# VH-VL binders against Protein LST7 (LST7): the designs that were tried, part 36

Target 1, 242 residues: Protein LST7 (LST7), of Saccharomyces cerevisiae (p53237)
Amino acid sequence: MSSTVISLAHFCDKHGPRIISVTQSAEKGTLGEELLVPDYPTESYCESCLLQFPEESTRSMRCFIEDVPFITTQYSSIRYQLLNSIIKRAFSEETMIYDNMPFIFFDDLRGLNLVIGFKLYDENARGNERRYCFILTVDSRSHDDSMKMLSEHWNFIIGGFDKMIAYIKNIHKSEFLGKNKTVENNLETLNNNAFIGSYLRANKSKFGRNLVSLTDDKFLFVRIHKWNSFLLHTVMNENKLP
Short names: E, the ipSAE of ESMFold2; O, the ipSAE of ESMFold2 at other seeds; V2, 0.75 times the mean of E and O plus 0.25 times the DockQ between their complexes.

## First folded at step 18 (VH-VL; framework fv_polzastobart)

Design y5 (from w2 with light chain S31Y; at its last look DockQ between E and O 0.86; V2 from the best seeds 0.71)
Fold by ESMFold2 at other seeds, look of step 18:
Structure y5 (fold): chain C 242 residues (1-242), chain A 119 residues (1-119), chain B 107 residues (1-107)
Amino acid sequence: as target 1 above (242 residues)
Amino acid sequence: QITLKESGPTLVKPTQTLTLTCTFSGFSLRTSGVSVSWIRQPPGKALEWLASIYWERKTYNNPSLKSRLTVTKDTSKNQVVLTMTNMDPVDTATYYCARLQDYTYFDSWGQGTLVTVSS
Amino acid sequence: DIQMTQSPSSLSTSVGDRVTITCRASQGINYYLAWYQQKPGKAPKLLIYEASSLQSGVASRFSGSGSGTDFTFTISSLQPEDVATYFCQQFYSYPRTFGQGTKLEIK
């Protein structure tokens, strides 16, 4: 039993490392129903930690590429303990510097992991930053086979993660600059000392914030699901990942 | 290639129930964010969204017509059925079924069927 | 419900002219707007999605711009086959709502 998955995780101010989404495939020709997570109430969940889809309050998203199902949920039905351990190690790793520099680590029980971290500015977060990472996990008994797959797909996977990270950063930057422009319009000019003081007073509270809110893109997780499904499908077809 | 086709009666008397079937091919209702939707257009007027159904059997109905609309699906036949009760002459319109993708816009439309409600 | 106000209601212009149609939402809808072309007796055809992105197979003379509440649809050089009614549609929320359309004619 082995699988390859793509995860998105963050470091929650309240809860520490948490998985936001996991994308995985099921067997070609099936509907992948064993990987679906039923809808469940989320009012007790941290907003910043939730996988958020538009309109449906859905806990699972499914698509098909060449009759292969790809499922995105907040949980891996097969590898929950593995993924939880992986994200804890990823955010504890001394070499993660959040500058789009990838790193890898191998775990005898949990497999090979490629990690790319990134940050988004948020004045309502601890340290004015929210930390995220994308993780490709190859859960394989064969160290040589998993390293071969990674080396053959290195540029593709890193390029794929970089493109999604750039999209997220650009949309977040646009939303952030829009908010700052609105504040400037209400407070005269940027160089006004009263404006600086008023802005600092306005940002006195901390609260959790979903990636959808940070980017003002209600379809963000739909895009992430489809992009990660594309990445997995491409890697799976080119070397027949399990 | 994706196709959708509406079928059903073209003439309905006031107070009767309209039943329209959308038969589609080139996709199935199995992908998240994809729906089959019903939209109508009275002669010379704007399009009006009526209802959408997704693979999870979740449906969204236009609130202005909600009590009159029922949408069901038959996955084995690739069909979606609209039932609209208590038809009135103001409901005379061309009725379309369309595919909505990614929870967004309608990227494929049927040719439409004109339904006339008259005495 | 989000009201979509489209103008003008009709437009008559010459082949080769630039055509501009506007659409205003009653509240901010970000860029969640689509433009459709509908020829008489035919179903609508998607031209522009997400306010400014051109649908595959659509001629490059069609374009869209705007965000928030104010949107513009442009035909850079009108062709005879562009005689149609054009609609905007928001997909920010349910119910999905449409503008009442702009009937475009060649004079």
Scores: ipSAE 0.676, ipTM 0.829, lowest interface PAE 1.2, mean pLDDT 83
Fold by ESMFold2, look of step 18:
Structure y5 (fold): chain C 242 residues (1-242), chain A 119 residues (1-119), chain B 107 residues (1-107)
Amino acid sequence: as target 1 above (242 residues)
Amino acid sequence: QITLKESGPTLVKPTQTLTLTCTFSGFSLRTSGVSVSWIRQPPGKALEWLASIYWERKTYNNPSLKSRLTVTKDTSKNQVVLTMTNMDPVDTATYYCARLQDYTYFDSWGQGTLVTVSS
Amino acid sequence: DIQMTQSPSSLSTSVGDRVTITCRASQGINYYLAWYQQKPGKAPKLLIYEASSLQSGVASRFSGSGSGTDFTFTISSLQPEDVATYFCQQFYSYPRTFGQGTKLEIK
């Protein structure tokens, strides 16, 4: 009947709202081959928007839970248009404050969306921050059907996203502090509000950074793929959360 | 339950080609990041990784042996085949096949097969 | 290639003793290191992954620590069934490389 997907998106300094990855299921007993995306060279794409697996040419990841295939990809150019309104609205929502507070909106074309935004600090980004969100999209025939499904799994999905966001924030914090160990004795200088204001006005080249680089975790998207697959599998197979 | 088993000749003459087959069960090469890999251990020496093959037929070969190694798979039989050319007595070792997961470490190993290269 | 150097090459200790084995990488490998146990005549068995995480079904007397280049494997109280050779292995990059091993015996 309806499809449920999990997306990871960010606000690219260069391109605006962009999807990094989408996790979807295919029919039980199949290989899910229709959802796979061909591999592409990495050097020709925006680094911050790219889904990066440990093998750099790979753009699709597949796993199986109880013979159900789950596939994570960067959406193809053919499919990107369908999610564009969702991610633009997610990053423009008045109530999203990028501090793990969930919010919901309904989209006429894609259905009900549960969004949790978060930020990672990065000196090389505009405003010293990079903005991300996880989005659960429930695509069904009616608003009532989507709300019923979401209400049955609310705590499970929010808890699941919170766990992954906490993981990402923790390993990012560890990586950031590791890179600053040479200048650790200047922490008050880095937190100076006058310094921050001057820095934002400086003519300094900003550049994109992949989430793998921000966390120094080359297996990050493998972990996200497996976690999102687990969340989707649980939601599809159970009437109520444990 | 996951099992892997190596099969092939136990004695090979110098210059001959070694062909070993890994037959596995309890999983299939259909999950990303999962591979069947070949590792060898000469008597009394360290383990040496030889090659890994993934479901997309993508392979990684140890560069010290790259021109000598070929790894292929037959997904219908759950088999992975190692071919190693121009064998030499220094290649005498126990040869293992193992499952690698998530592009990381080896979580299941075969029992191994001793291959002796001798005149 | 990333070289993995283990110390010591062998140990002979008593039941109940604390055992410590070290592994040094020739470059930083973050925490992408695994420890294996190989009993005589058997294939290796995974004990520790990601430097410090205990594999399911492995006794809690085994532990690992470290990151970057220096790693430690510990058996808190040696048992008779722990007679084996222990190896570290990096999975930071290809080629995957192993330490030369530490042979552990009981007096």
Scores: ipSAE 0.649, ipTM 0.813, lowest interface PAE 1.3, mean pLDDT 83
ESMFold2 (binder alone), look of step 18: mean pLDDT 91; pTM 0.921

Design y6 (from v2 with heavy chain K59T; at its last look DockQ between E and O 0.90; V2 from the best seeds 0.72)
Fold by ESMFold2, look of step 18:
Structure y6 (fold): chain C 242 residues (1-242), chain A 119 residues (1-119), chain B 107 residues (1-107)
Amino acid sequence: as target 1 above (242 residues)
Amino acid sequence: QITLKESGPTLVKPTQTLTLTCTFSGFSLSTSGVSVSWIRQPPGKALEWLASIYWERKTYNNPSLKSRLTVTKDTSKNQVVLTMTNMDPVDTATYYCARLQDYTYFDSWGQGTLVTVSS
Amino acid sequence: DIQMTQSPSSLSTSVGDRVTITCRASQGINSYLAWYQQKPGKAPKLLIYEASSLQSGVASRFSGSGSGTDFTFTISSLQPEDVATYFCQQFYSYPRTFGQGTKLEIK
């Protein structure tokens, strides 16, 4: 009966804490159409905050596991204000350590939340790093039920988030090193120390970048959607009672 | 188990309209990134992608044939229909329907149907 | 449109030999390339996706490598049942395009 949701969020240089994606389930046997959002153009929207699927106009992704629909969108009309409150607390928490170390918080307002943060290097970001987190949210009045679910699935949830974070970090590292290796090779060939010195002293322009761009993986959010759907289904399915 | 099967005429006269039906099972077009696509192969030649259709009623047609192609679906029957107008002998080929997944590659193919365009 | 060019067009070799087929894209396609096997009179069969990942149920003697514009498909030890035409397909953009194929024969 309690709702469980998986979110990906970041701290935008311009907008502060923002949800990038939310994965929710709908009732078995339905299409979950009440959770879908319109596929409208977003050319003027913030680049770093945008949930970007391979098709330009697509703003929702849907899959089915054992006839249960799982929907991933950026905006949940039912949970927008709650999720916004959750990420603001997550990013303001002084114990947030961006080294994949999990932490939890619980209160009557926000329910039980398990958070794992991570960072990606980016010269176009303030402080040359972009901050992210995955959040499992159980919005339930029952503290006992929420803690039972968390304790029963701790290793599974943490392991699942760790695997996705490792994937993102590895392909980001590959994209970053490949691009910079090409630049380094070209500069080495030219033997232009004056140019290199001038280039390195100049500040890069600061602007938002999408995770798809940072990883050079146009299918990144498809992978995140499927992985989060799998994790969410597993924890929900194992808590069913006869 | 995923299956796709092409059905329709095997002989078509020049200028006629070809209509092929793909009947599929074991997967849903209600899943994002999944498409039923049409690909053809002239005898002894390379494969040519024709069109793809997704659950959102979004279609993609090969630009070289765009004005000749129409793809529709009937989700309740698990069917996708290809219509190709103004057939010519150069269109003689085996026509396949296939499942494209996650906006990527074709992981399941029908057996194909040979369509001969001849007077 | 992204043009896919395969080499060689045909290849004749012996059982147990290592087979190498190449595919070149007219522009960078990351690793968004698949390899298919097509036996005479049959539909294509997916062997390798994302340049190097082996499809479930496909024998381990098949492998792929490459990124950007240059891709390689390898059969480590040719078996009699591997006689077929092999082709690559890019999924970087629409239209999806295929290589012209490599016909593999046993001497």
Scores: ipSAE 0.644, ipTM 0.817, lowest interface PAE 1.4, mean pLDDT 84
Fold by ESMFold2 at other seeds, look of step 18:
Structure y6 (fold): chain C 242 residues (1-242), chain A 119 residues (1-119), chain B 107 residues (1-107)
Amino acid sequence: as target 1 above (242 residues)
Amino acid sequence: QITLKESGPTLVKPTQTLTLTCTFSGFSLSTSGVSVSWIRQPPGKALEWLASIYWERKTYNNPSLKSRLTVTKDTSKNQVVLTMTNMDPVDTATYYCARLQDYTYFDSWGQGTLVTVSS
Amino acid sequence: DIQMTQSPSSLSTSVGDRVTITCRASQGINSYLAWYQQKPGKAPKLLIYEASSLQSGVASRFSGSGSGTDFTFTISSLQPEDVATYFCQQFYSYPRTFGQGTKLEIK
């Protein structure tokens, strides 16, 4: 793994904290093939935990910025074991504020982490909410060097995550409003709000949903990949990060 | 500068196999979501997508022509090759190669080559 | 296969006029539609992507709108160099399909 990565994670109703995708760079001038993960069967994966690309059943995406390859992959617990402690801490009640406020913490094993969490409403989720976060991890044992890098890029990284989060929340809101805007639904609500509400809740099953489904944007993970690659490239280029 | 250029025969007899080469520059077929695709246009008629090839070796062929089409690539030469078997006069068209971006639309096109199929 | 139907098939108007071309998909395609311009003897040129986004280097008089099944392409003030055939194309699924085109002429 590179010394700086961006992760997208969520709190899965079935599995607890889980990483959906990891974006990292490879050596300039290479194809970054060592970072690719093979395509494999998805039957054992929770729908909400999958990295989903358009029309392709792939677990990796690659792009190039100034000849530097950037790779986004489906999470693999074998390959990314060290990130499990990061996401467990990120989703604890004492460190995560699900109102888009950033926070940072240092982990002795993986280094400095900048986290921004957000929530999406979903009737098919436990508690009618799905919790996500973006995490920038600077994998360095030098606390001072990591803090310097973070302070120099604070506004850029926060602004970058905020833009992606705002995009996701906005298109989710549009998809949700479109699905629930029916004359029939509005009429039933007006006529018998208490009974109709109970009926609708009784018919809602709980199951995992992918961000692509929540946003009705089949290119969502392509956009996330390219945006995270851009953020990483900017941070690395200005600080000559290893 | 993104460029694509089609090359190959302009006259083919019925039943023969057509082979067209697309030579491209200014982009990499190693980028996810990028494809070199083949599209044809019979004179005065609509465009018809034929096939797309991606870096993962995955190809998509138009179902109406699937058994007749083969698309291959040579990344060392920046070339993509279309092979279409059993040509018929109805296959007379201008053949384009184009870059498909982000699994979406065609943002750069070659100039096209007219292929006439006649006895 | 998703069928794309354009209207009108041809259009003849004057320089400075507003031009409107419509494209209808046989099923919902979200906003996954592009518009192309093709001049005689030339390859198509991308003008509009994702229904409404203007491609870099394309004049601002071109615009697009719509979602689902109904899409509109507009030239706000027709110029002599806009004489061409215009196509829509869906990228919702494979096979990628195109509208039959609208031939635009100046009276």
Scores: ipSAE 0.664, ipTM 0.829, lowest interface PAE 1.3, mean pLDDT 84
ESMFold2 (binder alone), look of step 18: mean pLDDT 91; pTM 0.928

## First folded at step 19 (VH-VL; framework fv_polzastobart)

Design z1 (from y2 with heavy chain E56Q; at its last look DockQ between E and O 0.90; V2 from the best seeds 0.75)
Fold by ESMFold2, look of step 19:
Structure z1 (fold): chain C 242 residues (1-242), chain A 119 residues (1-119), chain B 107 residues (1-107)
Amino acid sequence: as target 1 above (242 residues)
Amino acid sequence: QITLKESGPTLVKPTQTLTLTCTFSGFSLRTSGVSVSWIRQPPGKALEWLASIYWQDKTYNNPSLKSRLTVTKDTSKNQVVLTMTNMDPVDTATYYCARLQDYTYFDSWGQGTLVTVSS
Amino acid sequence: DIQMTQSPSSLSTSVGDRVTITCRASQGINSYLAWYQQKPGKAPKLLIYEASSLQSGVASRFSGSGSGTDFTFTISSLQPEDVATYFCQQFYSYPRTFGQGTKLEIK
């Protein structure tokens, strides 16, 4: 019936909404090679926007579930414009809440989209926070069929995204508190001197940081790829029914 | 069932080139992060990683041996081939091929083949 | 290169005893460490991955712990079939490196 995809996106301080990764499926029994992107130099790319695998030059990841290929890439060559439009709307949505509260939108242009946003604290980011979201997209003209699929799988889809987000937030929290124990204690002292705190915050460098750096987990995007592939496989089974 | 098996000569003379083939089944080098890697163990000594090859032909070679090592694959035959030049008696070891998954650790090993380098 | 140092180099104990082997990395490797068992004349076998996770099919008497630079491998109650050499291995970076091994024997 339709092509369903899962995206991870963020709001970049320099570039606005940007896709970090897209997970897509291909036809059972194929290799999905049409969905791969070539490896390319990334020296000039924004650090925070990059999909970063443990093999630094690789921009595509592939796995197979029941002979169905699932591919994760920095961008979708076949859905580039659609997904770009989707993330622009997702981060412009006034009702988005970055606390794992999902929201849904549908229109003829963007199809059905389930969005869950989350934040990570980062002193090197504007406003000391980095904003992310996972998006499940059903690229279908049939609102009723798309909503039926979503309602039948709601707890599964939301639970899956919540698990991934909880993992990311927990290891980021552990990494931040482990590395910043003395900063936390110093901040209690600095709270007695609000002027000094304001001055010190103004002096911190602002630069992009990758999710791998924020979590100190070099395998983070491998885990995300496998999580998203599993979720997508479950959703795809309904789209493959005769 | 995942299996790996090393094949090739068991006796090599100094200066010759060693060619070992790993034939495997139960998995594919078409999956990201999956590698067939070569590890050796001299008699009574520690294991030493030699080389790894991944999907799309990306390879890593041990820097201490890098100029001597070539690893290639034939995905259609489920084979990975190690070529090691200028063999010396110190290269006498049991040579293993092993599967690595998700860029991590070696979860399945071949039986190994002892290669003796002597005059 | 990341050096992996194991202690002890060899160990002789009795059936039923608790066995502890340590592994220290020359730099922080998070939890990216694996433990292998190698019986005489056989290939290594993975026991523990990611420092503390038990590989499927491995007996529950084997365990691992640690993070950063210091790691511990434990056999809670030694069995006769556990006579082997045990290795740690880091998978934080290339080159992959192994500890020098701990040979375990029963008296």
Scores: ipSAE 0.682, ipTM 0.836, lowest interface PAE 1.2, mean pLDDT 85
Fold by ESMFold2 at other seeds, look of step 19:
Structure z1 (fold): chain C 242 residues (1-242), chain A 119 residues (1-119), chain B 107 residues (1-107)
Amino acid sequence: as target 1 above (242 residues)
Amino acid sequence: QITLKESGPTLVKPTQTLTLTCTFSGFSLRTSGVSVSWIRQPPGKALEWLASIYWQDKTYNNPSLKSRLTVTKDTSKNQVVLTMTNMDPVDTATYYCARLQDYTYFDSWGQGTLVTVSS
Amino acid sequence: DIQMTQSPSSLSTSVGDRVTITCRASQGINSYLAWYQQKPGKAPKLLIYEASSLQSGVASRFSGSGSGTDFTFTISSLQPEDVATYFCQQFYSYPRTFGQGTKLEIK
């Protein structure tokens, strides 16, 4: 049985490619408890790399769709090394486009991977941008079987990732514009945009920021968990019935 | 199809311990972000959230009452139990249990039970 | 604790009129606010979540708007069955807190 997972990853200014979350399914009728991870303190974790739930002590999320459990965690206890290898490859691609353009890679070690990248503006990040991607991984040694699955679900998968990316970018834009309202008003008055903008960038400190902070959405990872669970379930459910 | 119902004593003497049971159906506490929560409403006054319990026995208690409140669950019986110690006449209220989803708001409520605290 | 203040505390108006109720939070709560309807002797019923989203099965004459600290609940055309107490609730942080309610009556 092929294992299909959805990952969210980013390129951390300090740590390089890192997984933020992975969503996996377990067998229908079970609770999926083998996929859960232990609770762990987060004070030593990089802020930008952290999967953050509204309940501080919770490190895993679980939901059920038609009695199939879906689990979202910071890392996969079952596929940790595989997924780390995948994100290193994904962020090394010179052809990764952060505007709605998927790319695919396959090899014997990493399976078939569909990647869609996006970026968010952040003055506290190197180069004023934070880079992310969603990755669908089909962990099958058969290239033909993996490509068949992708071909049958191509528009659905791409459309699903695009909708979540659009949501994230939209609420990030709203948070950013709200925080910078007085700067926008001053720009209308001063008419010295290039100089003031350059000065402000030079004075910004660099530090990691969580997606929750970038979007001002405490429930962001709950939404991502539920959306990724829906996407994964739909792909698996349609492939089950002839 | 989702139902919640509060049960327990309707009259309690000052200093006694109140134990209320919420029996629910149509959902379970196996999903993250889903909680059965307790809210009370004194006659003619505003609603006050008391406590919430989640799928891994995580609880949140109102700080103003935290030393008096205990919330537990029994997943085999679809029940959540509120225990409130040292009852006082000011605790006279209608007590509700309600379902909270996604760590957010209350989308289903029980009918409530009036608990009177009187000598 | 985040205090929720509603205005007005009571309102008497005619069938067909537009009703507006406001809710103010003591600090910013993003859009993490819900509106409930409570009829006498009955449990609250959720109408609006996340400030402006209409709960399934709720009539389209109900709506909500706002973000930050200032929120508005509107009934576009008051119906006789809308006589109730309405209140807001923030879900930004614990403890969850409620407004004191607005009692709506028909003249």
Scores: ipSAE 0.706, ipTM 0.842, lowest interface PAE 1.1, mean pLDDT 85
ESMFold2 (binder alone), look of step 19: mean pLDDT 92; pTM 0.935

